# Ledger of designs, part 155: VH-VL binders against q8ixk2r445to577

Target 1, 133 residues: q8ixk2r445to577
Amino acid sequence: FFGMLQNKGLTDYCFDYNPPDENQIVGHQVILYLCHGMGQNQFFEYTSQKEIRYNTHQPEGCIAVEAGMDTLIMHLCEETAPENQKFILQEDGSLFHEQSKKCVQAARKESSDSFVPLLRDCTNSDHQKWFFK
Key: E = the ipSAE of ESMFold2; O = the ipSAE of OpenDDE; V2 = 0.75 times the mean of E and O plus 0.25 times the DockQ between their complexes.

## First folded at step 8 (VH-VL)

Design ka6 (framework fv_axatilimab; at its last look DockQ between E and O 0.63; V2 from the best seeds 0.00; counts 0 for: pae E 5.1 > 2)
Fold by ESMFold2, look of step 8:
Structure ka6 (fold): chain C 133 residues (1-133), chain A 120 residues (1-120), chain B 107 residues (1-107)
Amino acid sequence: as target 1 above (133 residues)
Amino acid sequence: EVTLKESGPALVKPTQTLTLTCTFSGFSLSTFGMGVGWIRQPPGKALEWLAHIYWDDEKYYNPSLKNRLTISKDTSKNQVVLTMTNMDPVDTATYYCAHKLYPGRAFDIWGQGTMVTVSS
Amino acid sequence: DIQMTQSPSSLSASVGDRVTITCLASQGIHYYLAWYQQKPGKAPKLLIYAASRLQSGVPSRFSGSGSGTDYTLTISSLQPEDFATYYCQQHYDTPWTFGGGTKVEIK
């Protein structure tokens, strides 16, 4: 799949990546922002290796979760996807992170007027449901 | 249909506390994402955001008002209340409440506003 | 605080003219930019949010663009009902600040 990765429960919000320095795409947090399709910040590819790739930049970035963290951050993609970069988009729309066995949820960024995707225990919440458009 | 309406005194004396109530319909502050904010506009001047409250009771205040503001909600009455202490003639303005669908969104539906004059 | 510098402060234009209003943010606001129209004695009306998203019920002659710190509102063919004051607002970080306004006068 290729497109904007949208949240079902948080209507009209998409995965968004806008690193402070476009030459330093690694290590910054993926956010949620209003779906707009401008500036290529909201276009991601879901690959056969179960990666979520930020492919508007070379070398391409892949979303990862580091051990002990719940935040989705950008790593460089590798030839064979590391386990911390593997997400399963399930039939019910949940986005399951294999290594942590948790689901991606739209969540309020702590003490902020913004949303971010975070890993949480899997539930049936529409805030854990995602789709490409 | 989402509507909001401001109510409160039209005239306040200097040093008094202003209490404004926003009564709304067409949404609930128990619903995920929903928020109500207060914005004022002095006569002939630009808009100034004052305070905001969300469904999860997270509250935000404009720091320029030196902690004079308190915002609260009563979800069962569909009301949001703003208090502003130590009123001064420079606080004379039209006060609006406005709806915000989610954190990160803009103010999409506004009340008609209520004019508050601060004068001896 | 993110300062919004809006220009021009006023302009006069004829029906049918293309008008452009600009806002400059003191730091990047990542497309968190709204435009409002306000007529005398009335509440502001949201026209554009997220820099370029047209609010429901707003005529297509209104459009927004920009990125980073620089944003614009364009009215492609000014109509008699468009005389008003226009405000930009960043909705990125608190305090959510407004520009100083642009009064559009129809000749």
Scores: ipSAE 0.185, ipTM 0.745, lowest interface PAE 5.1, mean pLDDT 89
Fold by OpenDDE, look of step 8:
Structure ka6 (fold): chain C 133 residues (1-133), chain A 120 residues (1-120), chain B 107 residues (1-107)
Amino acid sequence: as target 1 above (133 residues)
Amino acid sequence: EVTLKESGPALVKPTQTLTLTCTFSGFSLSTFGMGVGWIRQPPGKALEWLAHIYWDDEKYYNPSLKNRLTISKDTSKNQVVLTMTNMDPVDTATYYCAHKLYPGRAFDIWGQGTMVTVSS
Amino acid sequence: DIQMTQSPSSLSASVGDRVTITCLASQGIHYYLAWYQQKPGKAPKLLIYAASRLQSGVPSRFSGSGSGTDYTLTISSLQPEDFATYYCQQHYDTPWTFGGGTKVEIK
């Protein structure tokens, strides 16, 4: 699967990565922004290694969850996907992070005019359902 | 249908405080994602964003004017109030309130605007 | 703050002409650019948001494009009702900032 990764509950919002320096793409938080369909910052790929890749730049970035955190951070992809970069996109649309055993939920970013994907306990909420478009 | 309307004094003296009220219909600031902002425009000049308030009472201000601005909401009355202290003739402008559907979006519906003149 | 430089400040055109307005951001705004139309004595009207998304009810002759710091509003065939002032606005980060405007006048 590839393209825009869109939330079901938070209508018209997609995964978005916008590092301040395009030559240094790792270490920043993945956010949710209005789906624009222009590719680039909103183009992601779900791979057979259970990675969510941001592959508009070289080297390629992969979404990771750092220890003790509930935010999604961009790391470099590795030849073998590390455990903290593995996600399961379920048939029901839920996005499950294997290591933390949490689900990715669309949520309001505190003190910011934006939304973000955060790890939360898994529920049946549409805010935890995602699809590629 | 979403509508907004600005109200307040048309004339303010220098150093006085301006209080503007935005009364709206067609939506509620108790609803997730709703927001109302203020934008001004001096005669013949460009637009300048002033402040914004969301349903969850999160507030944002233009840093250049932050110390002079206060924005608040009364959800039960469908009103947003903007106060601006220490008014100066340079603050003469048409003041608009406008609706945003969600954070990160643009202002999709605007009031007709109210002209405020600062003069002795 | 993100500065928005809009060009040209004004232009003269005829009905049926293709019109292009440019907006340059002082830093990357990642497609979060809106375009407004304003007629004399009236409030701005939203035309485009997220760089290329057409607001509901806006004619298809209006289109937005661009990336990074450079964005463009295009009117494919100018109509009589399109003579107005146009503004760009970044909705990427606060403070939200507008361009200086482009007045589209009758030639």
Scores: ipSAE 0.453, ipTM 0.849, lowest interface PAE 1.6, mean pLDDT 94
ESMFold2 (binder alone), look of step 8: mean pLDDT 93; pTM 0.952

Design ka7 (framework fv_axatilimab; at its last look DockQ between E and O 0.38; V2 from the best seeds 0.00; counts 0 for: pae E 7.1 > 2)
Fold by ESMFold2, look of step 8:
Structure ka7 (fold): chain C 133 residues (1-133), chain A 120 residues (1-120), chain B 107 residues (1-107)
Amino acid sequence: as target 1 above (133 residues)
Amino acid sequence: EVTLKESGPALVKPTQTLTLTCTFSGFSLSDFGMGVGWIRQPPGKALEWLAHIYWDDEKYYNPSLKNRLTISKDTSKNQVVLTMTNMDPVDTATYYCAHKLYPGRAFDIWGQGTMVTVSS
Amino acid sequence: DIQMTQSPSSLSASVGDRVTITCLASQGINYYLAWYQQKPGKAPKLLIYAASKLQSGVPSRFSGSGSGTDYTLTISSLQPEDFATYYCQQHRSTPWTFGGGTKVEIK
């Protein structure tokens, strides 16, 4: 799949990656932002290796979750996808992180009008459902 | 169908505390993304946002009102309550409550408003 | 606080006219802008949110555009029911602020 990765429950919000320094794309948190499709920040590829790639730069970035963390951060993609970069986009729209056995959920960033994707225990909530367009 | 209705006094004396209740139906403030805000409009003047509360109990206030505002919810009664202390004649306005579906959306459904006059 | 400067404050127009109303934000609001219509004695009605997204049930003659600090509402062919006051509002950050309004009157 390729395009903007949208949340079913939090309508009009997309995965967005906008690192503080546009020349350093590694190590920053993925956010949710109003879907607009402008620039390179909202386009991702879901690969056969179960990666979510940010592929508007070289080298390409892959979304990862470090052990014990619940935030989605950008790592460099590797030839063989590490376990912490593997997500299963299931038929029902849930986005399952294999290593942690948790699902990606839209969540409010504390004390702000912004949202981020976070790992949470899997539920049937529409806020854990995702699709590309 | 989502509806909201404001209730409270039509006349308040200066220095008194105003309490307004928004009673709504067609949604629950326990549902993800749901929020209710208060907006006022002095006669012939522009709209002014006052306060907002979301499903997760996050609360926001217009800082220009010097902490005169308190917003709360009772999810079991489908109510949101606004309290505004130390009323002044300049606070004379129509007060609206309105629904806002999470931060990325706007105030899509409004109550009919209630006129509050502050006069001695 | 983000100030919203709305212009014009009033305008006169005839049925069938194309009407344009502008809002300037004091800082970037990244498409977090709404437009409301208000008729005398009534609550505001949402027309446009997220700068350009048409609210359900709103006629397609209404459209919104803009970016950054500069936003516009356009009514492509004014109808008799469109004579009203229009407000913009930023919904980017609290306090959520409104423009001063534009009264659209029969010429």
Scores: ipSAE 0.064, ipTM 0.687, lowest interface PAE 7.1, mean pLDDT 88
Fold by OpenDDE, look of step 8:
Order: C-alpha cells, then sequence, then structure tokens
Structure ka7 (fold): chain C 133 residues (1-133), chain A 120 residues (1-120), chain B 107 residues (1-107)
C-alpha cells in the first residue's frame, strides 16, 4: 500500500512529514495535516517488512517509535526492519505497533495547533482507523 | 449554519482597555476541534492575527501584543471575549472574530467585524 | 516569526484575464497556507485552504498551488465580482501571519 495515509475519524487528515533539512530527514516527529496530495511530504508506503516508509528522499526514512515514547519519529530505514519500526495495518483499519502493543491514534498535539499520530491503547475508535488513498 | 458577531464599544480613549465579545451560533466550544480567533485590520491596511482560543481552553497570542491581550470563553453563552489594555490610536481598526473548524485549518467563517476607534 | 511577502501589491486586469498572485514565506510552511478574498467594507472570505483545497461554494476558477516557501493563487478567468483584495495566510506556526495583500482593480 502507498499514497496518503488518512485517518477515518479525523476526516481528511493525513500523515505528514516535513523535515527542516531535506538532506537530513531523521529525528523529527510525524504529524497530521489536511490531505492535499501535492507534495511528497504526504506520500508513504507500507512495505512487506511492516514498515511505514517515507521514500521521497535518499536515504529513505522509516517511522519508528523510540523507547518510552508515544510519538512517531522518522528514522533511517534499515536492510532489516528493526522491531520499533514494525507496524501492522489490520483489515479493520487499525494500525498496530508490534513492539509497544499499542495502536496509532489521531490526537491533538498539546500546546500546538496541530494533530499528530500517537500511540494509545487499542480501541474501536475511528480515530484509530487508517487507510491509504 | 455557523455565524459570529462582534460587539463592543466603537470608541475607546487612549490608555483605556478594550473589551470585545464574540457571540456565535451553529457550533459549541465544548466540541472537539472548535476554535475562535480574533483578527484586526487597520483602515486600508493588512490583516493582523491577535489571539485564538480552542475548546480545551488552549490559548495563543500574537507575541507583539501578548502583554496586552487576554482571550477567554464562556461555553454556556457561546461567547469569546478579548480584552486589550493600554489602547493607542495605532490600535484603531476593524476587529473580527472568526471560526476555526480544526486546528491547522484556516478561518473559514468570519463575523462582520466591528470598527474600534481610539481617540481622545 | 514567519513573514509572508505577497506580490504584487496591486494589479489592474480586465474581465476574462488570467490573474496570478504570489505569496513567499520566509521559511517553509508545508502547505499551511490559506487564501482570502476581501471586498470593501466586508469581512474576508476563505477561498483556498491547505494551499490547494477549494473552500465549499467557491467558484472553480480559483485555484491554489505551491510548495515550500512559494505559493500562488490563480484566477483562471477574472469575473466582475472578483475585483477585490486578496490575502495569503500561513498557519504553520504562531503567530499566524498574513501577506500584505493584493488589490485586483479594473483596468
Amino acid sequence: as target 1 above (133 residues)
Amino acid sequence: EVTLKESGPALVKPTQTLTLTCTFSGFSLSDFGMGVGWIRQPPGKALEWLAHIYWDDEKYYNPSLKNRLTISKDTSKNQVVLTMTNMDPVDTATYYCAHKLYPGRAFDIWGQGTMVTVSS
Amino acid sequence: DIQMTQSPSSLSASVGDRVTITCLASQGINYYLAWYQQKPGKAPKLLIYAASKLQSGVPSRFSGSGSGTDYTLTISSLQPEDFATYYCQQHRSTPWTFGGGTKVEIK
């Protein structure tokens, strides 16, 4: 699967990544923003290694969850996907992070005028449902 | 239908405090994602954002005016209030309140605006 | 703060003309860009949000494009009701800032 990764509950919002330096894409948080389909910053790929890959630039980035964190951070992709970069996009639309055993939920970022995907306990909320478009 | 309307004094003396009220309908500031902001426009000049408040009482202010601005909400009355202290003739402008559906979105619906003149 | 430089400040055009207005941000704003139309004595009206999404009820002759720091509002065929002042606004970070405006006048 590839394209814009949209949230069901937070209608018309998509995964979005825009690093300050296009030549150094790692270390920043993935956010949510209105789906516009214009730039590469909203193009993601779900791979056979269970990665959510941001491949707009070289080297390619993969979404990771750092220890003790509930935010999605961009890391470099590796030949073998590390455990903290593995996600399961389930048939019901839930996006499950294997290592933390939590689900990705659309939420408001505190002290910020933005939404972000955060790890939360898995529920049946539409804010935890995702699909590619 | 979402509507907003500004109310307050049309004339303020220098050094006085301006209090403006935005009364709205068609939405509630108890609802997730709802927000109301204030924007002003001096005659013949560009727009300037002043302050914003969300349903969860998160507040934002223009740093250039932060020490003079206070924004608050009364959800039960569907009102947002803006106070601005130490008014000066340079603050003469049309003041608008506007609706924001979700964080990160633009101001999609505006009040008609209220003209505030600061003069002795 | 992010400064928005809008150009031109004013332009004269005729009905049927293609009109282009540019907004340059002092830093990347990642499509957090809106366009407003304002007529004399009236409140601004939202035309475009998220750089390219057309607000409901806005005619299709209006379009937005751009990326990074450079964004453009285009009116494909200017109509009599389109003579107004247009503003861009960034929502990337506070303070949310507007461009200086572009007055579209009758030639």
Scores: ipSAE 0.373, ipTM 0.828, lowest interface PAE 1.5, mean pLDDT 94
ESMFold2 (binder alone), look of step 8: mean pLDDT 93; pTM 0.953

Design ka8 (framework fv_axatilimab; at its last look DockQ between E and O 0.72; V2 from the best seeds 0.00; counts 0 for: pae E 8.5 > 2)
Fold by ESMFold2, look of step 8:
Structure ka8 (fold): chain C 133 residues (1-133), chain A 120 residues (1-120), chain B 107 residues (1-107)
Amino acid sequence: as target 1 above (133 residues)
Amino acid sequence: EVTLKESGPALVKPTQTLTLTCTFSGFSLSDYGMGVGWIRQPPGKALEWLAHIYWDDEKYYNPSLKNRLTISKDTSKNQVVLTMTNMDPVDTATYYCAHKLYPGRAFDIWGQGTMVTVSS
Amino acid sequence: DIQMTQSPSSLSASVGDRVTITCLASQGIKYYLAWYQQKPGKAPKLLIYAASKLQSGVPSRFSGSGSGTDYTLTISSLQPEDFATYYCQQHYDTPWTFGGGTKVEIK
């Protein structure tokens, strides 16, 4: 799949990646913004290796979660997807992180007016449901 | 149907504290994402955002008002209350409360406003 | 704070004219821009949010565009009921600041 990765429960919010330096895309957190489809920040590809790729830039980035963390961070894609970069987009829309056995949830940053995707225990909440537009 | 209505005094004296109540229906501030904000408009002037409160009791204030503002909610009464201390004639304005579906959205439903005059 | 500079401050136009109002933000606001219409003696009414999304019940002659710091409201064919003052507001980061307004007068 390729396009904007949208949240069902948080209506009209999409995965967004805005690295401070276009030439240094590694190490920054993926966030959620209102879906607009303009510019490069909201276009992702879900691959047969179960990666979520930020591929509007070279070298390509892949979303990862570091051990013990709950935040989604951009890493470089590898020839064979590492376990921390594998997500299963299930039939019901849940986005499951294989290594942690947790689901991606739209969550409010603590004490802020912003949203981010975070790993949480899997539930049937619409805030854990995602789809490509 | 979402509605909001402002209530409070039409006249206050300088230095007094203004208390405004927003009474609303058609939603609850216990519902995920919901928020109510206050915006004012001096006669013939632009709109100025004052304060906001969300369903999770997070509160935000316009820093230009030097901590003169306090916002609170009573979800059982469907009310949001704004207090503004040390009123001055420059604070004469129409005060609006408005609904905001959740963070990142705009103010989609407004009350009709209440005119507050500050004079001695 | 993000400052919103709205222009023009007023304009006169005829029924049927295309009207364009602009807002400049002092920094990027990532399409988090709303447009409101306010008629004399009434509360503001939301027209556009997220820069280009039309609020339910708003006529299609209203449209929004823009990116980064530069945003535009367009009324494609001005109607008599469009006589009003229009405000932009960034809804990106607090304090959520408004533009100074544009008064549209029908000639």
Scores: ipSAE 0.012, ipTM 0.650, lowest interface PAE 8.5, mean pLDDT 88
Fold by OpenDDE, look of step 8:
Structure ka8 (fold): chain C 133 residues (1-133), chain A 120 residues (1-120), chain B 107 residues (1-107)
Amino acid sequence: as target 1 above (133 residues)
Amino acid sequence: EVTLKESGPALVKPTQTLTLTCTFSGFSLSDYGMGVGWIRQPPGKALEWLAHIYWDDEKYYNPSLKNRLTISKDTSKNQVVLTMTNMDPVDTATYYCAHKLYPGRAFDIWGQGTMVTVSS
Amino acid sequence: DIQMTQSPSSLSASVGDRVTITCLASQGIKYYLAWYQQKPGKAPKLLIYAASKLQSGVPSRFSGSGSGTDYTLTISSLQPEDFATYYCQQHYDTPWTFGGGTKVEIK
């Protein structure tokens, strides 16, 4: 699967990544923003290694969850996907992080006019359902 | 259908406080993602954002006017109130309230605006 | 604050013309850009959001494009009802700021 990763509950919002430096794409938080279809910052790929890969830049970035954190951070992809970069996109649309055993939920970022994907306890909320468009 | 309407005095004296009320329908500020903002426009000039309030009472102000602005909501009345202290003739403008469907989105529906003149 | 430099300030055009308006942000705003149309004595009307998404009910002759700091509103074929003032606005960071406006007048 590839393209825009869109949330079901938070209508018209997609995964979005925009590092300040195009030459250093790692270490920043993945956010949500309105799906614009421009492809540059909202193009992701779900791979056979269970990675959510950001393919816009070289070297390629993979979404990771750091220890003790509930945010999605961009790391470099590895030849073998590390445990903290493994996600399961289930048939019901839930996006499950294997290591934390949490689900990715669209949530409002505190003290900001933005949304972010955060790890939360898994529920049947549409805010935890995702699909590629 | 979402509608908004501004109300308040058409004339304010210098140094006085302006109080504007935005009454809206078609949505509730108890609903997740809802927000209302104020934007003003001096005659023949560009638009200027003033303040914004969301359903969870998160507030944002234009830093250039922050010390003069207060925004609040009454969810039960479907109203948002803006107060602006120490009014000056330079603050003469049409004041708009506008709706945002989700945070981070544009203002998709606007009130008709209310003209406020600051004069002695 | 993020400054939005809109150009041109005004232009004259005829019905059927292709019209292009540009907004330059003082820093990258990552598609957090909207376009509004305002007619005399009326409130602004949302045309484009998220840089390129057409607001419901807006004619398809309106389109938005751009990235980084540079964004453009295009009217493919100007209609009589399109003579108005247009504004860009960034929603990337507060304070949310508008461009200076572009008045589209009849040639």
Scores: ipSAE 0.044, ipTM 0.729, lowest interface PAE 3.2, mean pLDDT 92
ESMFold2 (binder alone), look of step 8: mean pLDDT 93; pTM 0.951

Design ka9 (framework fv_axatilimab; at its last look DockQ between E and O 0.82; V2 from the best seeds 0.00; counts 0 for: pae E 4.9 > 2)
Fold by ESMFold2, look of step 8:
Structure ka9 (fold): chain C 133 residues (1-133), chain A 120 residues (1-120), chain B 107 residues (1-107)
Amino acid sequence: as target 1 above (133 residues)
Amino acid sequence: EVTLKESGPALVKPTQTLTLTCTFSGFSLSTFGMGVGWIRQPPGKALEWLAHIYWDDEKYYNPSLKNRLTISKDTSKNQVVLTMTNMDPVDTATYYCAHKLYPGRAFDIWGQGTMVTVSS
Amino acid sequence: DIQMTQSPSSLSASVGDRVTITCLASQGIQYYLAWYQQKPGKAPKLLIYGASKLQSGVPSRFSGSGSGTDYTLTISSLQPEDFATYYCQQHYSTPWTFGGGTKVEIK
């Protein structure tokens, strides 16, 4: 799948990555932003290796969650996808992180007027449902 | 069917404290994402945002007025209250409360406004 | 604080005209730009949010565009009910600031 990764419950919000320095894309948090479909910040690829890949910039980034953390951050993609970069996009729209056994949920970014994707215990909430458009 | 209505005094003396109440229906501030803000407009002038409160009790204030403003909510009464201290004639304006669906969205439904005059 | 500069401050137009109003932000606001219409004695009415997304119930003759710091409201064929003052507002970061307004008058 390739396109804008949208949240069902948080209407009109998409995965977005806009690192401060376009030449240093590693280590920053993925956010949710109002969907606009322009530029390169909101296009992601879900690969056969179960990666969520940011491939609008070189080198390509893959979304990861570090052990014990709940934030989605950008790492470099590897030839073989590391376990912490593997997500299952299920038929019901839930986005399951295999290593942590948790689901991606739209959540308020602390101390800001914005949202971020975070890992939470899996529920049937529409805020844990995602789709490509 | 979302509606908001501002209430409070029409006349306030300089240095007094203004208390405005926004009473709303058609939504609840316990609902994820919902917020209510206050905006004012001096006669014939542009709009100025004052303060905002969200469902999770996060509060935001215009820094130019931050020491004078307090916003709070009573979810069971569907009310948001704005308090503004040390009123001055330059604060004469129509005061609006307005609904905001989510963080990052705009003010989609406004009350009719209430005119507050500050004079001796 | 992000300063919003609207132009023009006023304009005169006839029914049927295409009207364009611009709004400049002092820094990038990432499409978080709203347009409001206000008639005398009335509350503002939201027309556009997210730079280009039409609010429910707003006629399709209203449209918004732009990116970065430069944003535009267009009324494709002005109607008698469109004579009003229009405000832009950035809804990107607090304080959420408004432009100075553009009064659209009958020529």
Scores: ipSAE 0.173, ipTM 0.744, lowest interface PAE 4.9, mean pLDDT 89
Fold by OpenDDE, look of step 8:
Structure ka9 (fold): chain C 133 residues (1-133), chain A 120 residues (1-120), chain B 107 residues (1-107)
Amino acid sequence: as target 1 above (133 residues)
Amino acid sequence: EVTLKESGPALVKPTQTLTLTCTFSGFSLSTFGMGVGWIRQPPGKALEWLAHIYWDDEKYYNPSLKNRLTISKDTSKNQVVLTMTNMDPVDTATYYCAHKLYPGRAFDIWGQGTMVTVSS
Amino acid sequence: DIQMTQSPSSLSASVGDRVTITCLASQGIQYYLAWYQQKPGKAPKLLIYGASKLQSGVPSRFSGSGSGTDYTLTISSLQPEDFATYYCQQHYSTPWTFGGGTKVEIK
């Protein structure tokens, strides 16, 4: 699967990544923005290694969860996907992070006029449902 | 259907405090993602954003006017209140309250606006 | 703060004309650009948000395009009811800021 990764509950919002330096894409938080369909910072791929890959630039980035954190951070992709970069996009639309055993939920960013994907306990909320468009 | 309506004094003296109330229907500020903002427009001039409040009581102010503005909500009454201190004739404008569906969205529904004149 | 420079400030056009209004942001706003229509004595009406997303109920003759700092509102065929003032607004970050407006008048 590839394209815009869109939330079901938070209508018309998609995964978005816009690093300050296009030549150094790692270390920043993935956020949610209005889906604009222009590719670039909203183009993601779900791979056979269970990665969510940001491949608009080289080297390619993969979404990771750092220890003790509930935010999604961009790391470099590796030949073998590390455990903290593995996600399961289930048939019901839930996006499950294997290592933390939590689900990715669209949530309000603290003290900011924005939304972000955060790890939360898995529920049946539409804010935890995702699909590629 | 979402509707908003501004109420308050049509005339304010210089140095006085303006208090405007936005009464709305068709949505609740207890609902996730809901927000209400204030925008003003001097006669024949462009629009200027003033302040915004969200369902979770997060507030934002125009930095140029921040020290003069206070925004609050009463969810049970479906009201948002804006106060602006030390009014000056330059603050004469039509004041609008407007609805936002989500953070990051634009103002999709507006009140009809209320004209406020600051004069001695 | 992000400054929005709108052009032209005014234009004259006839029914059926193609009208183009431009909005330039002082920095990249990531497609978070809205367009409003305002008629005399009335509140602004949202036409487009997210640079190109048409608000529900708005005629298809209205369209938005652009990226980075440069955005455009297009009316493909001007109708009598389209004579009004149009404003752009960045909804990327606070403080949210508006352009100076473009008055579309009858030629």
Scores: ipSAE 0.371, ipTM 0.820, lowest interface PAE 2.0, mean pLDDT 93
ESMFold2 (binder alone), look of step 8: mean pLDDT 93; pTM 0.952

